# Ledger of designs, part 208: VHH binders against q9p7j3

Target 1, 174 residues: q9p7j3
Amino acid sequence: MILPLFPETQVHVFVYENVSNCAAIHEQLISQNPIYDYAFLDAATILYKKQVYSAIIRALEDRRDEQMKTKTIHSEVILSLSPKTEISSAFRQFSMTKKSKNIVVVKIDSKLTEEEEFERLDKLVEGNRVEFSDEELQKLIDFKVLKKNYKLDPSTLENPLASILSSIALRGYS
Short names: E, the ipSAE of ESMFold2; O, the ipSAE of OpenDDE; V2, 0.75 times the mean of E and O plus 0.25 times the DockQ between their complexes.

## First folded at step 15 (VHH)

Design dc78 (framework vhh_6qgx_2)
Fold by ESMFold2-Fast, scan of step 15:
Structure dc78 (fold): chain B 174 residues (1-174), chain A 122 residues (1-122)
Amino acid sequence: as target 1 above (174 residues)
Amino acid sequence: QVQLVESGGGLVQAGGSLRLSCAASGFTFSDYTMAWFRRAPGKEREFVAAITWEGDDTFYTDSVKGRFTISRDHAKNTVSLQMNSLRPEDTAVYYCAAASYTFGTPTEYDYWGQGTRVTVSA
C-alpha cells in the first residue's frame, strides 16, 4: 500500500492466525537476526486497520522530523501504538509474546514486493494468513487487553476508534 | 549510574579457554535480558549468546553452540561467558549488553559495556 503523506514508502501488513512458533520467532528477535526486521504485534491488541496505519504514519512523521525515540522504524511503529512514550511499556502492551496465537506483522521500506514478502514470511511464521481487514481483526481482538492498553473511557466505549486514533496521534500529551 | 563492566579477556592459544564476566550496576538486574556480542576488526557486530530475564532461557549463535556457555549470578549481578575450544575466528572485542524487552522487533539493547578484547592465536 501507498500512504498519501508518504507515497515513496512501501508498507506491507500481514495477519496470521493460529501461529505455533512465536517462541522460535522470539529467539530470532533476541539475536537481532536481520531477516526478522519487522514489527511483530499481538493481534489481541489491534481492532482496526486505521489503528495500524495511524501508528505507521506517526512513526514515519517522527522519522522525518528526526524525533524517533527508538533505533528502527519498526520499533517506532510499536511505540507509536501506545498512548504513552515509555518504550518498554509499549512493547509489553502491543508486541507478540511467546504465548501469542495471532499476530499482525508490519514491514516498512521493503525492497521486496508484497508477494515476495509473503513468501519470506511464510518461511518464518507457522500459521494461516488472513486478510488485513477490520472484519478479520475483530475476530482476533481481546477487548479486555484493548481497554487496558488505551484506558478506554466508558463514555466513548461504543466508538473506541476515535479514542484510539487520538491516543496514537497525540502521544505525549496528558 | 547504569554500568556494564566486562573483564576476563586476553590472549589464548587455539583450543584454549577463557571466562568473560560482566558486572552490572544501576538497574534491577533480574528484570533484564543479558547478552554477549562481539566484533572482529573490519567486521560487523554479531550476536554470541543471551540469557533471558523471563526464565533464564539461553540462546547461542550456531558457531559457538556446544563451546560457549552463558550463565547468570543474581546475587552478584553478573553474567558470565565460559568460552571453550577457542578458534582463531573467535578473535574479537566482546561486549556485554542488557535489554528490558526482547519481543516485537529485533531486540534493542538498552545498555552496553565498553568491551573486552579476546585474541586467539593459531
Scores: ipSAE 0.739, ipTM 0.870, lowest interface PAE 0.5, mean pLDDT 87

Design dc79 (framework vhh_6qgx_2)
Fold by ESMFold2-Fast, scan of step 15:
Structure dc79 (fold): chain B 174 residues (1-174), chain A 122 residues (1-122)
Amino acid sequence: as target 1 above (174 residues)
Amino acid sequence: QVQLVESGGGLVQAGGSLRLSCAASGFTFSDYTMAWFRRAPGKEREFVAAITWEGDDTFYTDSVKGRFTISRDHAKNTVSLQMNSLRPEDTAVYYCAAASYHFGTPTEYDYWGQGTRVTVSA
């Protein structure tokens, strides 16, 4: 994918449902295995493509401006999904855990094509690939988790997009 | 503010045992994942073992499984690595590391000790 403000940055987003090996992936993350250099999100926290893109754009802006709070662009994406600046809280709220069943995987600055990344990730992730689309994401979301993470009122929950995007864009200012 | 200090390194014969300790000072690390890494001369730092603070889940690199045991002491703010059946290949400087989060990306260890040297002679 091409982002208008970052046209030379390669961005790939993948969605997997019914993943059976999240515990094994988690072990590789703790040991800092460089093959797993991705952002692994719990799909229960993601409702829209624009939600993921907004977090990616925020992370890329912070990298451009030398204002990253974390050590890698992938960890900065996870932080950027949170309405707050607390790093540990953001990771607890949005990251894949060993109990996750559906995941969203983000790769930035890949030297591989989207198809080549799929080939690699299919060997690391034991699950079913689905399209990165609002339709597929809406099948995997947990609205209780979404409401908690973004502090949504019942009136906002019926159309949460603007509230979510504002929370991502204005993190640390409100 | 957080300082990690390793101790317990030394010289030991192959087949012997050593116990490494890592003490944190400045504040408690109740929500930190603790890990041991090692680096042999001329080599990159490699993962050895980790323990999550809340769940006490333990993780080991394959070459030390069954020989090394990681543990923590809440009251002393320490993490320990019991090393049994040591091999010459275990010769390295051993580093203690701490991370406030361990999900979603390869874990970013924010705090590192200065290291303690372990030499295993044949």
Scores: ipSAE 0.689, ipTM 0.836, lowest interface PAE 0.7, mean pLDDT 86

Design dc8 (framework vhh_6qgx_2)
Fold by ESMFold2-Fast, scan of step 15:
Structure dc8 (fold): chain B 174 residues (1-174), chain A 122 residues (1-122)
Amino acid sequence: as target 1 above (174 residues)
Amino acid sequence: QVQLVESGGGLVQAGGSLRLSCAASGFTFSDFTMAWFRRAPGKEREFVAAITWEGDDTFYTDSVKGRFTISRDHAKNTVSLQMNSLRPEDTAVYYCAAASYDFGTPTEYDYWGQGTRVTVSA
């Protein structure tokens, strides 16, 4: 995928359901294994493709403008999903944990082709890959988690897209 | 304000043991994932062991599994690394590190001690 304002930035997003090895992935993240240089999100927190794209765009804008609050672009993507600027809170809200069952994996600035990332990541994640689509994401979302993370009212929860995108775009300003 | 101070390094013969300790000020270790890293002369820093803030899960690099044990003392606000069956290859400066989050991406350890030197002679 090519982003209009960041045409040289390679972005890949992968969705896995029924993942059995989240604890093993967590161990690799703690040891800073460079093979695991991705953003691993809990699919329970992601409802729309646009939600992920908005967070990626915000992270890339913050990097361009030298306003990143984290040390890596992948960490900045996780922070950018949150309506708050507190890093630990954002990670608690949106990251894969050892208890996660379904995950969304984001790769920014890939040195590999999409096919090579696909091949590599399939060896790291023990689960079933599904299409990165609104339909597939809507099967994996937890609406209680979504409501809590974005502070949505019941009326907003029926059509939350605009509220979610506004929260991501205006992070740190409102 | 957050400070980590290591102790327990020294000179030991191959096959010997050392216990490294890390004391924290400015925070409680229970709020952080704690890790030990090492840097051998002329080499890059490498991960050795970690203990997580949630559940005290422990992880080790392959070369030290079965020989090193990381543990946390909540009452003393210390993390320790018990190093047994030491090898000359374990010679390095050992650093204590702390991270406030350890999920989602390769863990960013924001707080580091000054290091304690371990020399293992043949």
Scores: ipSAE 0.788, ipTM 0.880, lowest interface PAE 0.5, mean pLDDT 88

Design dc80 (framework vhh_6qgx_2; at its last look DockQ between E and O 0.83; V2 from the best seeds 0.68)
Fold by ESMFold2, look of step 16:
Structure dc80 (fold): chain B 174 residues (1-174), chain A 122 residues (1-122)
Amino acid sequence: as target 1 above (174 residues)
Amino acid sequence: QVQLVESGGGLVQAGGSLRLSCAASGFTFSDYTMAWFRRAPGKEREFVAAITWEGDDTFYTDSVKGRFTISRDHAKNTVSLQMNSLRPEDTAVYYCAAASYDMGTPTEYDYWGQGTRVTVSA
């Protein structure tokens, strides 16, 4: 897909359930294997498509404005999901870990169609692709984790979208 | 000021052993993933081994599995690489590196040492 504000930037988002090889993917990340240049998120932290798109937009805005805090656009997406400014905390809260069961994978600046990017990614991830949709994400979320990550109280948890998007959009930089 | 200082390099015969050490200062050592990379003459720097900040899990490039062991000493803020059964292809400058996160994307190692030379003779 192409976001209207960033017409030259192709973005793909994939969701995998029942992933069996997160530890192997983690090894490839630590060794800096460039084939794995994606953002790998723990799906337990993602409730909405708009949560992911808002983080992508924030990362792209910061890149456009030369305000990125991390070294790559993919690492900037992970930072942008967090209401906090500390990079390592954002990674610890939102990234795939070796214990993750379900993941969301983001590719920015793709030169491939969605299906071509999927074919590449499917060689790396041992799991089952599902639709990137609010319906599928709601099956994979951990609401305890979501509440903790965004400091949601019980009354806002019924419709937490505005609180989450505000946290992403207003993360304190001046 | 962050510093990573490698030591323990030298000349060793094939089949021999060598232990590299990296002293770390200027950051909270237990919050960092530590790694060793190497650069052979005329080649790009390549990953050798890492030990994670969470859980002290270890990872190795395939060519060194079973021969090299990475470890860390949290009391001394050091990371070590025990290199056994050395081969001439292990000849390289070995670099210590540190990253404050090692998940989600290819790891961004922000701190690097100056390197220590290892030469393995036939």
Scores: ipSAE 0.744, ipTM 0.875, lowest interface PAE 0.9, mean pLDDT 90
Fold by OpenDDE, look of step 16:
Structure dc80 (fold): chain B 174 residues (1-174), chain A 122 residues (1-122)
Amino acid sequence: as target 1 above (174 residues)
Amino acid sequence: QVQLVESGGGLVQAGGSLRLSCAASGFTFSDYTMAWFRRAPGKEREFVAAITWEGDDTFYTDSVKGRFTISRDHAKNTVSLQMNSLRPEDTAVYYCAAASYDMGTPTEYDYWGQGTRVTVSA
């Protein structure tokens, strides 16, 4: 996938459900295995495609403007999901954990086609790939976690997308 | 200033034990995942063990599982590596490292110690 605002950057997003090896993946991340050069998100924290895209765009903008707060573009994506500026908080809020069952995986700067990237990633993730869509994400979301992460209340829950996107876009400007 | 100071290295016979310690200062210790790496002669640096910032998860490279144990003391700002049943192949300079985040993407460690040498004789 090519984003119009960043035509030179190829992005892929995958969704997996019923992942059995999140703990193993986490171990590989801790051990700095470069084969796992992705952003692994807990699907329980993701409600919309636009939420993910907004975070990706924010991260890419940060990189373009040389304003990245984290070390890598993938970590910047994770940070960009959060309304908080603290990196540790963002990771605690949105990143995959060993307890995760469903995940969203983001690849930025891919040199492969979507299918090729999937084949590569599929060797790392033991789960079922599902469509990257609002419909599928809605099945995986934990609304309690979502409400906590974005401080949603009854009024903002009427249109959570607007609140989420605002939080992402305005991070650091409050 | 940030400091990671390793101690506890030395010469030990195969089958013996050592306890490495790393004293951290100059940063908020409780916000960092702590890890041990090692570099054997003629080899690249490799991951050995890690413990998350919250202290609730530990990770080990396969070759040390069941023999090494990583722990941390938040009150003392220290991370330790208990090494039992040591083997000659464990001979290396062991480095303490700290990372401000450890999930979601390959971990980049922000701070490194100078290392402590561990030599295991046959």
Scores: ipSAE 0.526, ipTM 0.812, lowest interface PAE 0.7, mean pLDDT 93
Fold by ESMFold2-Fast, scan of step 15:
Structure dc80 (fold): chain B 174 residues (1-174), chain A 122 residues (1-122)
Amino acid sequence: as target 1 above (174 residues)
Amino acid sequence: QVQLVESGGGLVQAGGSLRLSCAASGFTFSDYTMAWFRRAPGKEREFVAAITWEGDDTFYTDSVKGRFTISRDHAKNTVSLQMNSLRPEDTAVYYCAAASYDMGTPTEYDYWGQGTRVTVSA
């Protein structure tokens, strides 16, 4: 996938359901295993493709402008999903945990083709790969988590897209 | 100011034991994942062990499993590495590290100590 504002940046997004090895993945992340250089998100926090793309675009803009708050582009994607600029809070809100069941995996600047990344990730993630689509994401979302992460009231929860995208774009600015 | 201060290094013969300690100050210790890394002469820095901020889960590199034990004392703001059955291959400078987040991406350790030297004689 090519982004109009970042045509030279390769972006791949993968969705896995019924993942059984999140604890093992967590161990690899703690030991800094370079094979796991991805952003691993809890699918319970992601409702729309546009939500993920907005965070990726924000992270790429911050990298271009030399304004990243984290040390890697993948960490910056996770931070960019949060309406606040507090790194630890963003990671606790949106990251895969050892108890996650469904995950969204983002790869930026891949040196591999999408098919090669699929083959690589299918060996690392013990789950069922599904299409990165609004339809599939809506099966995995937890609306209580979404409401809490974006401070949504009951009226906006019926159609939260605009509120979520504004939160990501403005991040820390009222 | 965040400070990590290691102690307990030294010279020991193969088969011996050492206990390393890391005293943490300047941050909320219970909110951080703590880890030990080492750098042997002529080699890159290697992960040794970690203990997570949530649940005190422990992880070890394969070469030290069963020989090393990581633990933390919240009251004393210390993390310790008990090293048993030491081998010459364990000779390295050992570093204490702290991370405010340990999920989502390969962990970026925010803070590092100066290191403590461990030499294991054949």
Scores: ipSAE 0.796, ipTM 0.887, lowest interface PAE 0.4, mean pLDDT 88
ESMFold2 (binder alone), look of step 16: mean pLDDT 82; pTM 0.840

Design dc81 (framework vhh_6qgx_2)
Fold by ESMFold2-Fast, scan of step 15:
Structure dc81 (fold): chain B 174 residues (1-174), chain A 122 residues (1-122)
Amino acid sequence: as target 1 above (174 residues)
Amino acid sequence: QVQLVESGGGLVQAGGSLRLSCAASGFTFSDYTMAWFRRAPGKEREFVAAITWEGDDTFYTDSVKGRFTISRDHAKNTVSLQMNSLRPEDTAVYYCAAASYDLGTPTEYDYWGQGTRVTVSA
């Protein structure tokens, strides 16, 4: 995908369900294997395409303005999903863990096409790739997790999009 | 101030053993993933072993599996690397490292020790 405010930045987002090797992926992240330079999110935390795009845009804005809180753009995407600026908390709330079953994977600044990233990532992730769409994401979300991460009450939970996007956009101000 | 101080390096003959220790201070030790990296003469720094903040899960690079054991002592704020069946190719400076988060992206180790030298003679 191409973002209007960042037309030269290559962005790819992939969704995998029924992933069986999250523990193995976690091991590769701990050992700093450069092949795994992506942001790996738990799909239980993502309800909308716009949620992911808002975090990506915020991360790219912070990079442009030299205001990143983390050392990489992929880490900044994970932080940007959180309404708070505390890094470790954001990672625990939104990242894939060894117990995750469904994941969302983000790649920024790829020198590869979407099809080439797809081929590469399918060799790393043992699961079924599905379309990055609101329909597919809504099959994978855990509403209890979403409620905790964004501090949603019952009235907000009925239509959470505006609250989620506001939380991402106003990170550090509320 | 955050400090990681390594000790236990030295000269040992092939087939011997060494135990490296890293004393951590200035942060909440139990919240951090701890790791050992090494840098051999003329080579880049490479991952050796890690122990996670949650559950003390351990990970090793293939060349040391079965020979090295990483462990941590939360009461003493130390991480240790027991190195058995040492080989000349294990000769390197060994660095202790700490990361406040180890999920989602390749782990960024926030803090590093000064290193301790291990020399394995033939």
Scores: ipSAE 0.768, ipTM 0.868, lowest interface PAE 0.5, mean pLDDT 88

Design dc82 (framework vhh_6qgx_2; at its last look DockQ between E and O 0.76; V2 from the best seeds 0.61)
Fold by ESMFold2-Fast, scan of step 15:
Structure dc82 (fold): chain B 174 residues (1-174), chain A 122 residues (1-122)
Amino acid sequence: as target 1 above (174 residues)
Amino acid sequence: QVQLVESGGGLVQAGGSLRLSCAASGFTFSDYTMAWFRRAPGKEREFVAAITWEGDDTFYTDSVKGRFTISRDHAKNTVSLQMNSLRPEDTAVYYCAAASYDIGTPTEYDYWGQGTRVTVSA
């Protein structure tokens, strides 16, 4: 995928359902295993492809402008999904947990092709790979979690896309 | 403002035991994942053990599993590493570390102690 303003940046997004080894992945993250240099998101928090891409674009803009609040581009993606600038809260809201069943995995600045990343990641994640599409994401979303994370009201709930994208783009401006 | 102070290091013979302690101040201890890392002479820093902020789950590197036990005392704001059946290859400077988030990406530990030296003689 080619991003406006960042055409040289390699971006890969993967979706896995029915993941059985989230606890093992968490252990590898805690021990700083460099093989796991990805952003691991809970699919319960992601409704649209544009939601993920908006967070990636925001993270890349903050990196370009020397405004990153976290230490890595992948952690900046997780922060950028949140309408708030508080790092710990963003990670607790959007990251994979031991209880996660479905995950979205983001890789930025890969030196590997998308196919090579698939081969590597399929060895790390014990689950069913599915297409990164709005259709597949809508099967995995938890609307209760989405409402809490973006503070959605009844008037925006039937079509929350614009509200979510605005929250990501305008974080810290209110 | 944040400080992690290690203690309990020393010289011990192979097969012996040591207990390392880390006293934490300047942050809400219960909200942080605590870990021990070590650096042997001429080597890179490596992970040893961790205890999570949520649920006190424990994790160990394979070489110490069954020999080392990590624990935390919320009332005293301390994390401890009980090291049993010590081997010469456990010789290293041991560092206490704290992370405000431990999920989503490889954990970036925000705070580090100054280290305590452990020497295991044959």
Scores: ipSAE 0.789, ipTM 0.886, lowest interface PAE 0.5, mean pLDDT 89
Fold by ESMFold2, look of step 16:
Structure dc82 (fold): chain B 174 residues (1-174), chain A 122 residues (1-122)
Amino acid sequence: as target 1 above (174 residues)
Amino acid sequence: QVQLVESGGGLVQAGGSLRLSCAASGFTFSDYTMAWFRRAPGKEREFVAAITWEGDDTFYTDSVKGRFTISRDHAKNTVSLQMNSLRPEDTAVYYCAAASYDIGTPTEYDYWGQGTRVTVSA
C-alpha cells in the first residue's frame, strides 16, 4: 500500500493468529537480526485498521519533520500507537511479547509487493495469516487491554475509534 | 550520564575460562536489557548474549550456547559473562551494551562500553 501523502513509501500490514513462535522471534529481535526488521505488535491491543494506519502516518510525519523519538521507522510506529511519550511504556503496552498469541506485523519502506513480503514474513512467523480487516481484528482484541491502554470509560467503549485516534494524533499536546 | 565499564579481559589458553564484568551507572539498571557483543579482528561486531530487563531471560548466539553464561547482579548494577571452554575463535573485543526495550522491533542498544579485549591462544 502507498499512502497519498507519502507516495514513495510502500507499507504492508499483516495479521497472524495462533502464533506459536513469538519467543523465537523475540530472540531474533534481541540479537538484531536484520531479517526481522518489522514492527511486531500484539494484536490484543489493536481493534481497528485505522488505529494502525494512524500510527503509521504519525510515524511517517515525524520522520518527514525530523521529529522521530526512536531510531527506526518501525520502532516509531510502536511509539505512535501510545497516548504517552515514554518509549519504554509504548513498547510494553503494544509490542508482541514471547507470550503473545496473535500479532500484527508492519513493514514500512518495502521494495517488495505485498505477496513477496508475505512470502518472506511467512518463513519467520509460525501462525495463520488472516485478513487485515476490522472484522478479523475485532476477534483478536482484548477490550480490557484496550481500555487500559487508552484510558477509555464505558461511554467511549461503545465507539472508541475517535478517542483512540485522538490519543494518537494529540500525543504530547495534552 | 550513562556509563558502562567492562573488565576481566585478558590472555587465556584454549580450553580455559574468563569472567567478564560490566559495571553500569546513570540509569535504573533493572529497567534495561543488558547484552554482550564482540568484534573479532577484521570482522563486524556480533551479538553474543543478552539478559532481559523483565524476567531475566537469557539469550545466546549459537556458537557460545552451553559455554557462556550471562548473569546480572541487581544489587551491584553489574552484568557478567562467564566464558568457559574458550576457543581461539572467541578472540575479540567484548562490549557491554544496554537497551531500554527489547521487544517489537530489532533491539536498539543505545549505550555501549569501551570494550575489554579477550585473546585466546592455541
Scores: ipSAE 0.586, ipTM 0.814, lowest interface PAE 1.4, mean pLDDT 89
Fold by OpenDDE, look of step 16:
Structure dc82 (fold): chain B 174 residues (1-174), chain A 122 residues (1-122)
Amino acid sequence: as target 1 above (174 residues)
Amino acid sequence: QVQLVESGGGLVQAGGSLRLSCAASGFTFSDYTMAWFRRAPGKEREFVAAITWEGDDTFYTDSVKGRFTISRDHAKNTVSLQMNSLRPEDTAVYYCAAASYDIGTPTEYDYWGQGTRVTVSA
């Protein structure tokens, strides 16, 4: 996938459900295995495609403007999901954990087609790939976690997308 | 300034034990995942063990599982590596490292110690 504002950057997003090896993946990340050069998100924290895209765009903008707060573009995506500026908070809020069962995986700067990237990633993730869509994400979301992460209340729950996107876009501007 | 100072290395016979310690200063210790790496003669540096900032998760390379235990003391700003049943192949310089975040993407460690030498004789 090519984003209009960043035509030179190819992005892929994958969703997996019933993942059995999140702990193993986590271990590989901690051990700095470069084969796992992705952003691994807990699907329980993701409700919309636009939420993910907004975070990706924010990260790419940060990189373009040389304003990245984290070390890599993928970690910047994780940070960009959060309304908080603290990196540790963002990771606690949105990143995959050992206990995760469903995940969203983001690849930025891919040199492969979506299918090729999937084949590569599929060797690392033991789970079922599902469509990257609002419909599928809605099945995986934990609304309690979502409400906590974005401080949603009854009034904002009527249109959570607007609140989420605002939080992402305005991070650091409060 | 940021400092990671390793201690506890030395010479030990195969089957013996050592306890490495790393004293951290100059940064908010509780916000960092701590890890141990090692570099054997003629080999590249490799991951050994890590413990998350909250201390609730630990990770080990396969070759040390069941033998090594990583722990941290937030009150003392220290991370330790208990090494039991040591083998000659464990011979290396062991380095303490700290990362401001640990999961979601391959971890980049921000700070490194100077290392402590561990030698395991046959």
Scores: ipSAE 0.531, ipTM 0.811, lowest interface PAE 0.7, mean pLDDT 93
ESMFold2 (binder alone), look of step 16: mean pLDDT 82; pTM 0.841

Design dc83 (framework vhh_6qgx_2)
Fold by ESMFold2-Fast, scan of step 15:
Structure dc83 (fold): chain B 174 residues (1-174), chain A 122 residues (1-122)
Amino acid sequence: as target 1 above (174 residues)
Amino acid sequence: QVQLVESGGGLVQAGGSLRLSCAASGFTFSDYTMAWFRRAPGKEREFVAAITWEGDDTFYTDSVKGRFTISRDHAKNTVSLQMNSLRPEDTAVYYCAAASYDWGTPTEYDYWGQGTRVTVSA
C-alpha cells in the first residue's frame, strides 16, 4: 500500500483470526528474534482500516520530524494508536498478548514484497488469514475494549470513527 | 537514577556452577520483564533467559535449557541466573536487562547493567 504523504514507504497490513500460537510468538519477541520485526496488535482493539492507517501516518510523521518516543517504527505504530503518551500503557492497550485470538500485523519498510511477507507470516502465525477490511475487523472488535481505550461515551460510540482518528492525530498536544 | 547492577561472575572450571544476581533500583521491579543476555569475545550479544512481568513465565535459549534457571525475588528487587554444568562455550560477559513491556514488537530492553564476566576453563 501507498500512503499519499509517504509514497516511498512500503506498508503491509495483515489480519489473522483464530490464532493458536500467540504464546510462541511472544517468546520470539522477548528473545528479540529479528524474523519477528513487525507490530503485532490485538484485533479486539481495531475497528477500522483508517484507525490503523492513522497510527501508521502519525508514526511516520514522528520519524520524519525526529520525534519518535520509541526505538523502532513498529513500536511507534503501537504507541500512536493510544491517546496517551505513556509507552507501556499503549502496549498494554493495543498489543497482542498470549491470550489474544485474533491479530493485526503491520510491516513498515519491508525489504520483501507483499507476497513474500504473506508467505513468511503464514509460517510464523498459526491462524486463518483474512482480508484487511472494515467488514472483517468488525467481526473481531471488542467494543468494551474500544470504549475503554479511547474514553468513548454512549453518544460517540454510535459513530466512533471521528473521535478515534482525532485521538490518534492529537495525542499529546491537547 | 535507574540502575541494574550485576554480581556473581568469576572464573570456574568446566562442570562447575555460578549464580549471577542483578539488583534493580529506581523502578517498580514487578512491572518489568527481566532478562539475561551474554556477549562472548568476537561475537554479538545473544539472548540467554527471561522472566516476564506478567505471570513470571520463563524462557531460555536452547543451548542453556536444563542447565540454567532464571528466578526473581520481588521483595529484594533482584533477578538471578543459576548456571549449572558450565561449559567453556558459556564464557562471556553476562548482562542484566529490563523492559517495561514485552508484547507487540521485539522487546525493547530499556535498561541494561554494565555486565559481569564469566570465564569457564577447560
Scores: ipSAE 0.780, ipTM 0.879, lowest interface PAE 0.5, mean pLDDT 88

